Miniprotein binders against q56419. Designs and how they scored, part 86

Target 1, 326 residues: q56419
Amino acid sequence: MEGRTLEEVQEEVFKRHGVLVPKKELEDLAKALEEAGLLLTEKVEARLKEEEEKLKRERPMRLAGLSYPEGEREARAFLEAFRASYPGEGEEARVLLMPHLEPSRVPEVYGAALAALEKTPPPERIYLVGVAHRPLKEKAAALPVPFQTPFGPALPDLPALQALDALLPFELFNTPLAFREEHSLELPLFFLKGRFPEARVLPLLVARRSPELGEALKVVLRDFPGLLVLAVDLSHVGPRFGDTPLTRTLAEEARRRDLGFLERLAEGEPEAALAFLGANPTRIDGVEVVASLLPLLRERKGKVLAHRLDLEAPTLSAVGAGTLVL
Key: E = the ipSAE of ESMFold2; O = the ipSAE of OpenDDE; V2 = 0.75 times the mean of E and O plus 0.25 times the DockQ between their complexes.

## First folded at step 7 (miniprotein)

Design m11 (at its last look DockQ between E and O 0.98; V2 from the best seeds 0.81)
Fold by OpenDDE base, look of step 8:
Structure m11 (fold): chain B 326 residues (1-326), chain A 84 residues (1-84)
Amino acid sequence: as target 1 above (326 residues)
Amino acid sequence: GSEDLIRELEQAIREAEELAKQVEEHLKAGRVDEAIEAYYKLAKLLARISELARRLGDEELFRRAWEEAIKAYDRARELLEKTK
């Protein structure tokens, strides 16, 4: 009852409806609501515990049948259609920056990622670094379990994950529930698993910049070579994100920020890319990931393959997406 | 505050010293798997020491602890490769 006394509620009901509700009935109702709330809370907690226990074994698909097909045959056709949406050729990637936005919004950007993957020799493992859209206990986390995909499970590289944990000043295996619905891993993983069915995966989330992660990964990559994937979106502008409706000026600023960020990364200047954003007024999603991986991005030259600022018409908001190879 | 960080750092150093002894004991006893595990734990503690040192502004200890973390990690990896 948001801090109101039962007497205040009784007075309000009396003032509004001319009915004096007996205090006992209000007490019984308040108690019933509290009990129902407690029961709901207990049920929710029990469900969360059950889900956490399931996540000890596997991470199930959450977006199958929504963002991508559940069936393998349909999923392969989906990949082919997305690849076809990008008319260019890719380049070999040692580092791939790709979006995690809803695929249907930016098909050609995912198509560019697929084009890059076509030119990339199959890696033994993929370091998939996403953005935590839920709080983590630590700056970064990993989930060392199979991730379900239409192409079969993406299996974790346990030895490499253990090696990474050994070089971090915090527990890497934290906040398993943050992975349950995290689309920043699930969506890119669909494309990655479809292209590299035998690659093991290190599913990583970054909530806050962790320079320690980049330094640790630099060491681990020596012994456990693989493809590094940054699954990040770019600018987030418009009413959904606290701005006015999208205007030409706002869109131009978002594109300028996105491209200026990507171009500086393509030149091997990740610190300059971060500095260019300043206070990040267009809310580029990938900032904390890039800031965490500086040691792996420095001096690597590459190419921007695709960029799009996609309008979400119902909210007059837009999200930037890009594909960069290094 | 800084006092809490110093206490945590001192505790981590003590724990690392104990783990280093345990590593030596495991190696002397021929307990390779236990030695590997202890090296990984030691690497993690040294990484923690490094981070605490950085936060306290001790750049020398930061650097040294990180270098030692990598060494402990490398020792674990070397033992792992010999057991395959």
Scores: ipSAE 0.631, ipTM 0.881, lowest interface PAE 0.6, mean pLDDT 91
Fold by ESMFold2, look of step 8:
Structure m11 (fold): chain B 326 residues (1-326), chain A 84 residues (1-84)
Amino acid sequence: as target 1 above (326 residues)
Amino acid sequence: GSEDLIRELEQAIREAEELAKQVEEHLKAGRVDEAIEAYYKLAKLLARISELARRLGDEELFRRAWEEAIKAYDRARELLEKTK
């Protein structure tokens, strides 16, 4: 009944069928439909609460059989195929920027991340910082539970997570449901767990820039050293993202923005990297993570190992992905 | 408005003073685990005070409260290391 009154509905039924339905009967129907809608809402809310309670115990694989194999043997072969997609050598990483785009779309970019991990001593823990694609109750969140992988569960570093929470002006463990479908953690974690099976994980999401997070992490990393991973994608251009269809000019601009951003990060100049993007016209999605983590990125020099602007042919759009070691 | 932030800040300061007293009580009683938990709670509340001060434009309190948050955190870490 989009904008119609009961009287208007009554008139229309009469015109179509020659029958005048009593107003009370129409009112009773409207009330019943409203009550049915409330019951549907209750069912959805109950199901969401059940899923939230499950996520307080573990985070299951959501993308096994879709983005990577479910079985461990096949998963290891998959991992090695990705490494082979990047013919170069890596460098040791204290900070690794890697994508969360579907791995098959940018195999050499993930391969470059694996090459970096080959040069990296196994860390005791990994600070995995992704991009929240669902709303968070706060600027950032964590989920302190095992994340399932084909290589076994990635166990949370509970002492480090509790220490981090103690230095934040908000509750860190605030939005379990936001992790349910969050591929920006699951996809990088597959590669990280495959290479560092004994490392514990701090699974973190950023929704909005949080300078407080970076300052707190600076203190926590002093006491709980580990590998910092920024699991972010770069430019998003084309009709899927609100542009005209991808042209050579738009693709060139997106590549220029991606590489200029990464190059400035590689020079230890994260503020300059953010300033270079200005209004972020190509919608690089890593900006909120970088803006949160400035204290951890300043003066840390490194190297861009790989970049691809990957075409989404059906949508005439593209997404950029890169690998940076610091 | 800024009056609401000032009230929140004043309340947070009173809570931090009470937590500091609780830490002292736990230490005197030898309740190390409770002292550690209280230090972590104190650090978090001081981080909140720091954020409120920043939003109010009080740069001095912003920096001091953050330094105190780190000190409370460091105390908790020292106690945890001692009980290893």
Scores: ipSAE 0.866, ipTM 0.958, lowest interface PAE 0.5, mean pLDDT 91
Fold by ESMFold2-Fast, scan of step 7:
Structure m11 (fold): chain B 326 residues (1-326), chain A 84 residues (1-84)
Amino acid sequence: as target 1 above (326 residues)
Amino acid sequence: GSEDLIRELEQAIREAEELAKQVEEHLKAGRVDEAIEAYYKLAKLLARISELARRLGDEELFRRAWEEAIKAYDRARELLEKTK
């Protein structure tokens, strides 16, 4: 394998610079690059261990100054501007489905979520279920530490997290590093903490469907009642996601699939919502979360408050986002 | 393979039986905090037994083990509520 790589490197150098590099010099370069790669790997491993140890104490903000303001006053004004972007009234939520897409792309959808939170009695705790964008050692994970926000730290509900861990066939606190950079938790948490500053949080990530998580959560919610939040995006279509360029027909299909999914959830029929999608051809990333939480979603009727398909014109791609109360 | 799952199941059952005995001893000795911890550990092992049973296609053991996991969890919660 190494010899083939050196021959390919020699050919590329000749193509770009018209110079044939002697094989001995290429071998020396390859050894130097391998040595540098080993040093970089060791440095990366040391940094990851350091970051993992820091995550035992707290989860710092990663998107402050990028997706939301760092300062509390500016963050409050930012949040209120999102509420103002939604002209409707909210409805009380026992379960809230909201996006984790960049908020500025779908302000009305986040505004609808805020409207629902205004109609919802302040919960003692929030079960915040996002989707893992990095590998987890198990199907799901949690991180039992304070999550920093511009409104102060969102404190973990340690008794409820321990109760949940006790009912799972795997270690719940299994992949701290997956939480270091996770917008599916950080972005919804910004809005949830701004509205419910006293609520404790159970920050949960789902990587693959875990029916055992839903069954355990059904039991835990009985003793530790709270607001269940599914932080999920809907269709992902276009070249950025492996499709052909977005057409009117593909956009209409994405909207139809998003709304059909949400409306079946609103009827308390999560199995029907999953069946409606079939093979999930428009890549709704909420599928694994919904499939994991079936016992919590059955027979709960509600309402779709907002939906948008956000167009990313430069890439001819789009991402769906919605707000659903149950 | 299935033989590995059966070995894991047998080990988990033995560990659950031992934890159940430890719970009884803690309760008899008035060690309430230790009994609560042991009940939570027992619930987790029973949840593991239910998952192994499901993977082996034993639906009856899956349901029984899950029901027992909830019972152990409930006993821990009852004790916690009494002790604040």
Scores: ipSAE 0.852, ipTM 0.951, lowest interface PAE 0.6, mean pLDDT 91
ESMFold2 (binder alone), look of step 8: mean pLDDT 88; pTM 0.870

Design m12 (at its last look DockQ between E and O 0.01; V2 from the best seeds 0.00; counts 0 for: pae O 5.5 > 1.5, pTM O .721 < .8, placed apart)
Fold by ESMFold2, look of step 8:
Structure m12 (fold): chain B 326 residues (1-326), chain A 84 residues (1-84)
Amino acid sequence: as target 1 above (326 residues)
Amino acid sequence: GSEDLIRELEQAIREAEELAKQVEEHLKAGRVDEAIEAYYKLAKLLARISELARRLGDEELLRRAWEEAIKAYDRARELLEKTK
């Protein structure tokens, strides 16, 4: 019963089925549907409040046994195997761009990140900036709680998070539920925590570009130095993302966009990197994070260590992943 | 529209001025923890004023509000370091 009166519904039922349903029965049905909808809404709201309360204390592993091993011994062997899939040497990173794509799809790209971390002095803290896959109440958010990993909990840097919040025109701690299933933090964190077990973490999400975040982080990093990690994927092309099935031409364009973007970032030219993408026709999801963090990326030169545009055969689609050190 | 944004800006400025007075009173009374918290709140209000100025296209107010936000933040940090 969308926008119809009960009489109109009654008439349509009669036309279709030859039976006149009394108005009282239609009224009873409408009331029952409204009551069931109210009960569902209250049940969902109660569940959401319960999940929010849990997330105010810790963020549990969601991908153990699916994307990486649950046990610590197996997790360390997993890291070693990924490092071995990249035969090259890394370089020291003050800023690291790495993927959040399923690790088994791009092992050498994660291996390149591990190689960079081998050359990077242990930081006191890691600014881990992912991409929100669920709506945020604001342009960006943080969750100031321990994130569980097979290597133990990644503890939040509470003083740095509070300092960051104090310099933002919006509440930083605004959408706990968006973190519940957020793999763009969990997958990179597995690798980062495995390499830097003592580092604290600022787990940050960007939904929409926030120049305010970058300006605030520039001030906070002055007082709370650490490793800045952009946990982003690159091109998303094919039917899963609104295109026709992946063709050689579309794949070549996605690779060109990915590499051109990364290369301009490596030259310390983040504005040029964004301009190179134009309307972002291959849907690089790193654009909102880069656009937020411009003050931290300008004039930082570095190197692209790895890139892959990986095929999703079941969906005839592809996703790009890369490793960049600055 | 722009009129709503201006009203929001004027309200934020009044709140920032009031909070700045509270900071001074906390310092005079020796309430250091309250002063730190008030400085952080003041920095946040000034960051909000800076963002409202950006949306209004007032680049001078944007710059000055942001500079004042950093100053308030720095004062909070100095007090926190002293209480270590």
Scores: ipSAE 0.832, ipTM 0.949, lowest interface PAE 0.6, mean pLDDT 91
Fold by OpenDDE base, look of step 8:
Structure m12 (fold): chain B 326 residues (1-326), chain A 84 residues (1-84)
Amino acid sequence: as target 1 above (326 residues)
Amino acid sequence: GSEDLIRELEQAIREAEELAKQVEEHLKAGRVDEAIEAYYKLAKLLARISELARRLGDEELLRRAWEEAIKAYDRARELLEKTK
């Protein structure tokens, strides 16, 4: 069907409704939108390219002054306050599972992580495994650059990162832009750097389960020993995540899933933890990370130090957070 | 009535023009994220213009405005996803 010209439509509307549609204004608007969209694309691409080039040198703080203080003095006071929010004592960790949720939402869970770190001898390096909330080119990625923190830069362990890359069937150093705003690394790293200022870091992201990553890390850890940190959240329930508003029943199910997952991990049964979740109806965030690290989690017994299901009142949604030591 | 729809359409066009200026201003100022948000609002407004055009029986304006709204929406979403 030959599309009617805008003139024909304007004439028809005028004939039917007695109103002259401002055709020229609509055309000018459509053109201005097209031009603005092109300019926007070019500027975004140029900015992304600039940001990617910057990420070859360092990863700047994105959440300083928002989620945590930018100043070192204030940042130390922040750490102390978070530690104080957890009344218990920690245990030595070889593996630490901790949240990456906004710290103010679950202070005692981060406090429990800090308590565990107090009982942990300072590691030479920290394998920090976060969740990729953005697409990666590969199943996992690393960014081999300094990460800025209020406590100074967290320096990469380049030898250990290179050893890991050499054992993976894919390029580990992929998708640098995915690290730019990834809070799953930035937030835990604040606490880790604050406690272990001299530790080198391997900032890793997992987008999809990579058994290869766990096997490779198991080998690398022999020559490059360090603390393994899983920076993962637990259940995500409510309207933000496609559910009805949080109810007692939904919250109880989320807690049951979170605790059942953590308890099985604490027993050294990571496969049982994954199996317990099944289709993961409460959307535990850390599933792909745990699935990737099975060789490192097997037979390791530990303890759940803290758990919280935190309500985001404006959205009637909730996110689970936990701290586990192995 | 049709007069109310036309008034609403005219208002939506004026708002769209203002948002287009805001996109340009944000872009000139280097506020790319704000520009994307403004562009996304503009895409939604184009969709509204399309719906108003449909209700007025302007199928071609509907089609064009809807196609442009979809393109703008998809572009804005893609850009926003790249910036997130």
Scores: ipSAE 0.022, ipTM 0.419, lowest interface PAE 5.5, mean pLDDT 85
Fold by ESMFold2-Fast, scan of step 7:
Structure m12 (fold): chain B 326 residues (1-326), chain A 84 residues (1-84)
Amino acid sequence: as target 1 above (326 residues)
Amino acid sequence: GSEDLIRELEQAIREAEELAKQVEEHLKAGRVDEAIEAYYKLAKLLARISELARRLGDEELLRRAWEEAIKAYDRARELLEKTK
């Protein structure tokens, strides 16, 4: 009813339903709807404040029983099955790029990540960089609380998080609610905690390109060395993502785009990887993460261990996933 | 606009000067924990000055402010390591 007169509303109701509603009743209804809207807004605000307070203590599991088993024994067997899905040997990682989409869709890609983690000495901390799927108040954010997993809580590296915050031009702990429902951190963390149960974590989300984050992380990693994990998915194609239905040609283009991107990262040329995507229109959610972390990716050579374009037949859509060690 | 960025920059520089004095006072008084906290706050403010300089197109101030942010951060880290 915003932008309409009561007389226009009354006329529309009469035309559609043959009922003439008295002006006073429409006025009373409009006031009641406005009051109901205010009460709903107050309830929503109170609920969000309650959720924020809970997130000051811990981040609970949201995908347990859905994307991975809730119990520790079952979770361990699940992780071992994913490792077994990749027959190749891993490579030691200083930087690991791995997916964050539903693990059952690309088991061999997660298996490749696990193989790399098996070859990697246990880090004291993991810089876990995911993609924000909800708005952040700043370009990036972190949540400095234990993240629950079936293997026990992944504890935050508070000194390293405070050091990082000190080198950023914005408040790092700026949007706790964005972490309540965030699979780009929860799903990789499941695998990382299973492999490195004693490692502390810096759970980081990137919403938009933040070169200042990469520059700050370069300094912090000098004093707080650890494993850098980029939890990013690759091509998103098809109607599910606002694109045309997937064809064999579009799928092949997506595979070439993904591999061209990963191969350039493997050569230690992240600017070339981004330029390659710029020349080939992209829906890769990892672009903002890579663009933010350029100082950490330059001149680091490595290897693409796995890649898959997962087809979602009902929606004629696909999501690319890969494992890259640097 | 750019006038708002300049005002923010001037305020940030003033705050950085005050924090630098606080750091010196804490160090002279042997207040190491307060000096560490002040150094971290100074580093953040210098990072903010660097970002404001970038948005204003002042590449020289951006570079100098970022270098000073790292120095303040390094001083905090040196103090933290020595007090373990």
Scores: ipSAE 0.840, ipTM 0.949, lowest interface PAE 0.6, mean pLDDT 89
ESMFold2 (binder alone), look of step 8: mean pLDDT 87; pTM 0.862

Design m13 (at its last look DockQ between E and O 0.01; V2 from the best seeds 0.00; counts 0 for: pae O 1.7 > 1.5, placed apart)
Fold by ESMFold2-Fast, scan of step 7:
Structure m13 (fold): chain B 326 residues (1-326), chain A 84 residues (1-84)
Amino acid sequence: as target 1 above (326 residues)
Amino acid sequence: GSEDLIRELEQAIREAEELAKQVEEHLKAGRVDEAIEAYYKLAKLLARISWLAVRLGDEELFRRAREEAIKAYDRARELLEKTK
């Protein structure tokens, strides 16, 4: 329907400038625009290939100097300040649920996670499961490269990642570009690497419910024991997330939803936790992660250490964050 | 549709049979690293068979293929431990 669009362009030019542009000249413009679009696509594809190739070697910091300090000493002081923001004691964790939103918004929640890590024996490896904020080729993915942090690179556990890949019906290392800008891994990793500098990491993203991942992880954890970390946020409410503006009533509802979800997980009842969310399960960021990891969460009892609903006043929106040990 | 899933399942079974033969050949030849790689590939194909069975509603095939996937994986792990 180029002929239709050319007639519309010609009519607009005539109405606005009183000039009738010849059809041939409009056709030449349309061809030039189409050709320019192809050249732009080629440049975008070339840059994406360059970024993908870089990600085969390492995952650089993206949020250093923004969400956490660049320098190691400043980063260490920053981490200790977060721990100090939580007045309670931690509990030993075999499974840790912690947030991935901006740390400065919920310092006590990250502080509770740090308190739990203080009570936890240093793991040889951390299974860090985040939420994909960009499309994945499969339901889940991993990136088997060092992740840079202010505390040095978090090294991948290559044998454990290969073992996991072998038990999955899809290629685990399927979407490197999804890891280029992924705060659900980068922000928790800052805290985990600061507390357990020697632990290797399995950086995992879940885009959609993958029972395949949970079943495979159950087997891999037998041979490669480690700390399982679910890096998930809770309720997303308000216009920023397609909902009505936040009110005191809606904020109270979100807090009850978050706590009801976490409390059911703490009782070792993850199916009950998912059912509790009812008709709008996507309002909790961690739904797909929890649903994928059911075999690892069943009959694991624990404790909710902290919860906060972070208010974003300009958008009348809020994001829930919590720390749960199992 | 289900016909496409059946064709994918049949292909996965054929590939698994070939990998099982390759494992046997590598073990007889003393090619331990190749046997480990073939066992991991076999585990993956058996995992694919198991989850294709779920999509086809075949609970028995899912359970059997899942069990065989874990066995192939365990054989790879046993060989890796011996070559430390």
Scores: ipSAE 0.831, ipTM 0.946, lowest interface PAE 0.7, mean pLDDT 90
Fold by ESMFold2, look of step 8:
Structure m13 (fold): chain B 326 residues (1-326), chain A 84 residues (1-84)
Amino acid sequence: as target 1 above (326 residues)
Amino acid sequence: GSEDLIRELEQAIREAEELAKQVEEHLKAGRVDEAIEAYYKLAKLLARISWLAVRLGDEELFRRAREEAIKAYDRARELLEKTK
């Protein structure tokens, strides 16, 4: 009952089909649907609790065989092909911004990230900060369990995660189910684990800008140094995202916004990068993460290695992706 | 409203004072693991106080509580390093 009375439904059926369904039959159907919905709700909740318990032990691969190969040998060949898609040299990264868009859509952008990692001494740990695509109970969250990859499990840095939690005004370990399908961690992690097989990981999600997270991470990174990775996409434009179909003007604006944002970050000016976006009319995905991590980005200069605004012809839309080293 | 935030802040400050006393009691008794856990809890509560201060527009309290949160955290780290 989508806001209709049973009499209105009965009348509509009669108009369309010439059949008058008795009101009692419609009432019985409505009650049966309500009962089925209640039972479905209980079953869904039980299933979600079961999945949450599984996530207490590990986070399995969700995109193997879809976005990257399931087997280790094929996965290594996949990494090498992506590196080859970027013909340039990388630079050492203390902070790496890389995408979480489907890898096959932006191969040279992921290749640029691999080139940067090639120049980066293996870190003891990686602070992997993605974008929550499901609601979190707090502004940010972590999941302190192994994340499976074709290269073996990416082990959590439990002491660093406990330290981070101790410096936050909220519980860091607060929404396990949000990690179950979160590609903004899984896709970058494939590349990071393939290049740094010994690094431990702090898998972090941001739902809403959290200055608390940035202040806490500045302290934790002092004691637990490592590679900071912002796993974010850039502009999202077109009908899939609520716009009119992609035009040259919209694509040019998206590209300008993406590059202007990245270039200001590369100058060590993250506040200027955010201000440049204003109301964020092209929906750059990384804004909440950058706004959270200001203390870690200020004064840190670097270089934009790659950018693509990837066109989705079937949806008349586009998504931007970039690689930035600081 | 701001009345609710002030009450929340006052409660958090009282709890932080009690945690600080518990830390000293644990240290006196030689309960190092308990002291470490209490220091981490104290750091978290002081972080809470600092961000309540931001919401109230009290910059001096923010700075002071943040400094105290980091001190409590540093103490926990020092104890952890000694007991490994």
Scores: ipSAE 0.807, ipTM 0.941, lowest interface PAE 0.7, mean pLDDT 91
Fold by OpenDDE base, look of step 8:
Structure m13 (fold): chain B 326 residues (1-326), chain A 84 residues (1-84)
Amino acid sequence: as target 1 above (326 residues)
Amino acid sequence: GSEDLIRELEQAIREAEELAKQVEEHLKAGRVDEAIEAYYKLAKLLARISWLAVRLGDEELFRRAREEAIKAYDRARELLEKTK
């Protein structure tokens, strides 16, 4: 305080306004806020530590009873309803690009994924590559534990995960807490586990493009063959994502970007798909995943089975979702 | 006028005291998420109190409260991000 005591300021306030400034009450509030903040920090850190220790054993469901049914019977009916929402037939997938958006928003897109899985021989393992919506310590991460589903646990392929880790220039088993609530794995895994109950899973997250991941996976896939799944959304446009409310023009641009991206992937030209997006003005979610998996996507021709730009009416925002088979 | 600001300040202090109790109650009950929310509201309210004091010409009196409000707001944001 440059030259005035708190008492002098209180006296001045009293003289000017005829009101006693509740100095003590404000000091007590400031102190209480500091003390409460320290206690909250301690409690949150303790909780996070406990959750991290639990994640050494299993990843529990977080969206059961919310995004999908918790009960197995109801979950099977859910799968059937989603499959029924897509009127077409699928194709055999070696690579499946599917959404991780809330299933109820894009049922036919998940239905298309299920249709593709119907034509796909049961894989020994599924490489499930999601988007990290939380920071990772490294460019990519894996969680080598069972993921709970209504259909029982999705068991990790530990040998394949270990082989992958050995080929990466960083520790693959990093940032376990990033998996705790990561819907980009949980939602696709529901459908995948429901269709392939015996498949082991490699749950992978990408935060930043990792060419090393794609090269390593290309090697691992030789000894550990499996289905590659890219669990990615497409354009994110509107106020939730920093745009104006959705307009016809903005929706047309989002669709153009989504379809142009998917079509180039379907042609086996993943570099052209990335180049087509440029600065990614519609914020296609899957760019870092695709950029990481280029060696696995090159020269693979396939088909776009479904696409939707889904409006979130409360926010006048929209998210693109697609299903692509390669 | 100044009288309205004083009334608002007094009301904000009463609300802050109630929120401080709620934070404590939630903490004691093990309701950590509710405690964080109440704490965040308290931090915002303390910032409002500090702003009202500045408008009344007594910025220095509330400097500590403002500093703690900013610190608490940043902490609350961090805690909320950790709990998401």
Scores: ipSAE 0.182, ipTM 0.756, lowest interface PAE 1.7, mean pLDDT 89
ESMFold2 (binder alone), look of step 8: mean pLDDT 87; pTM 0.862

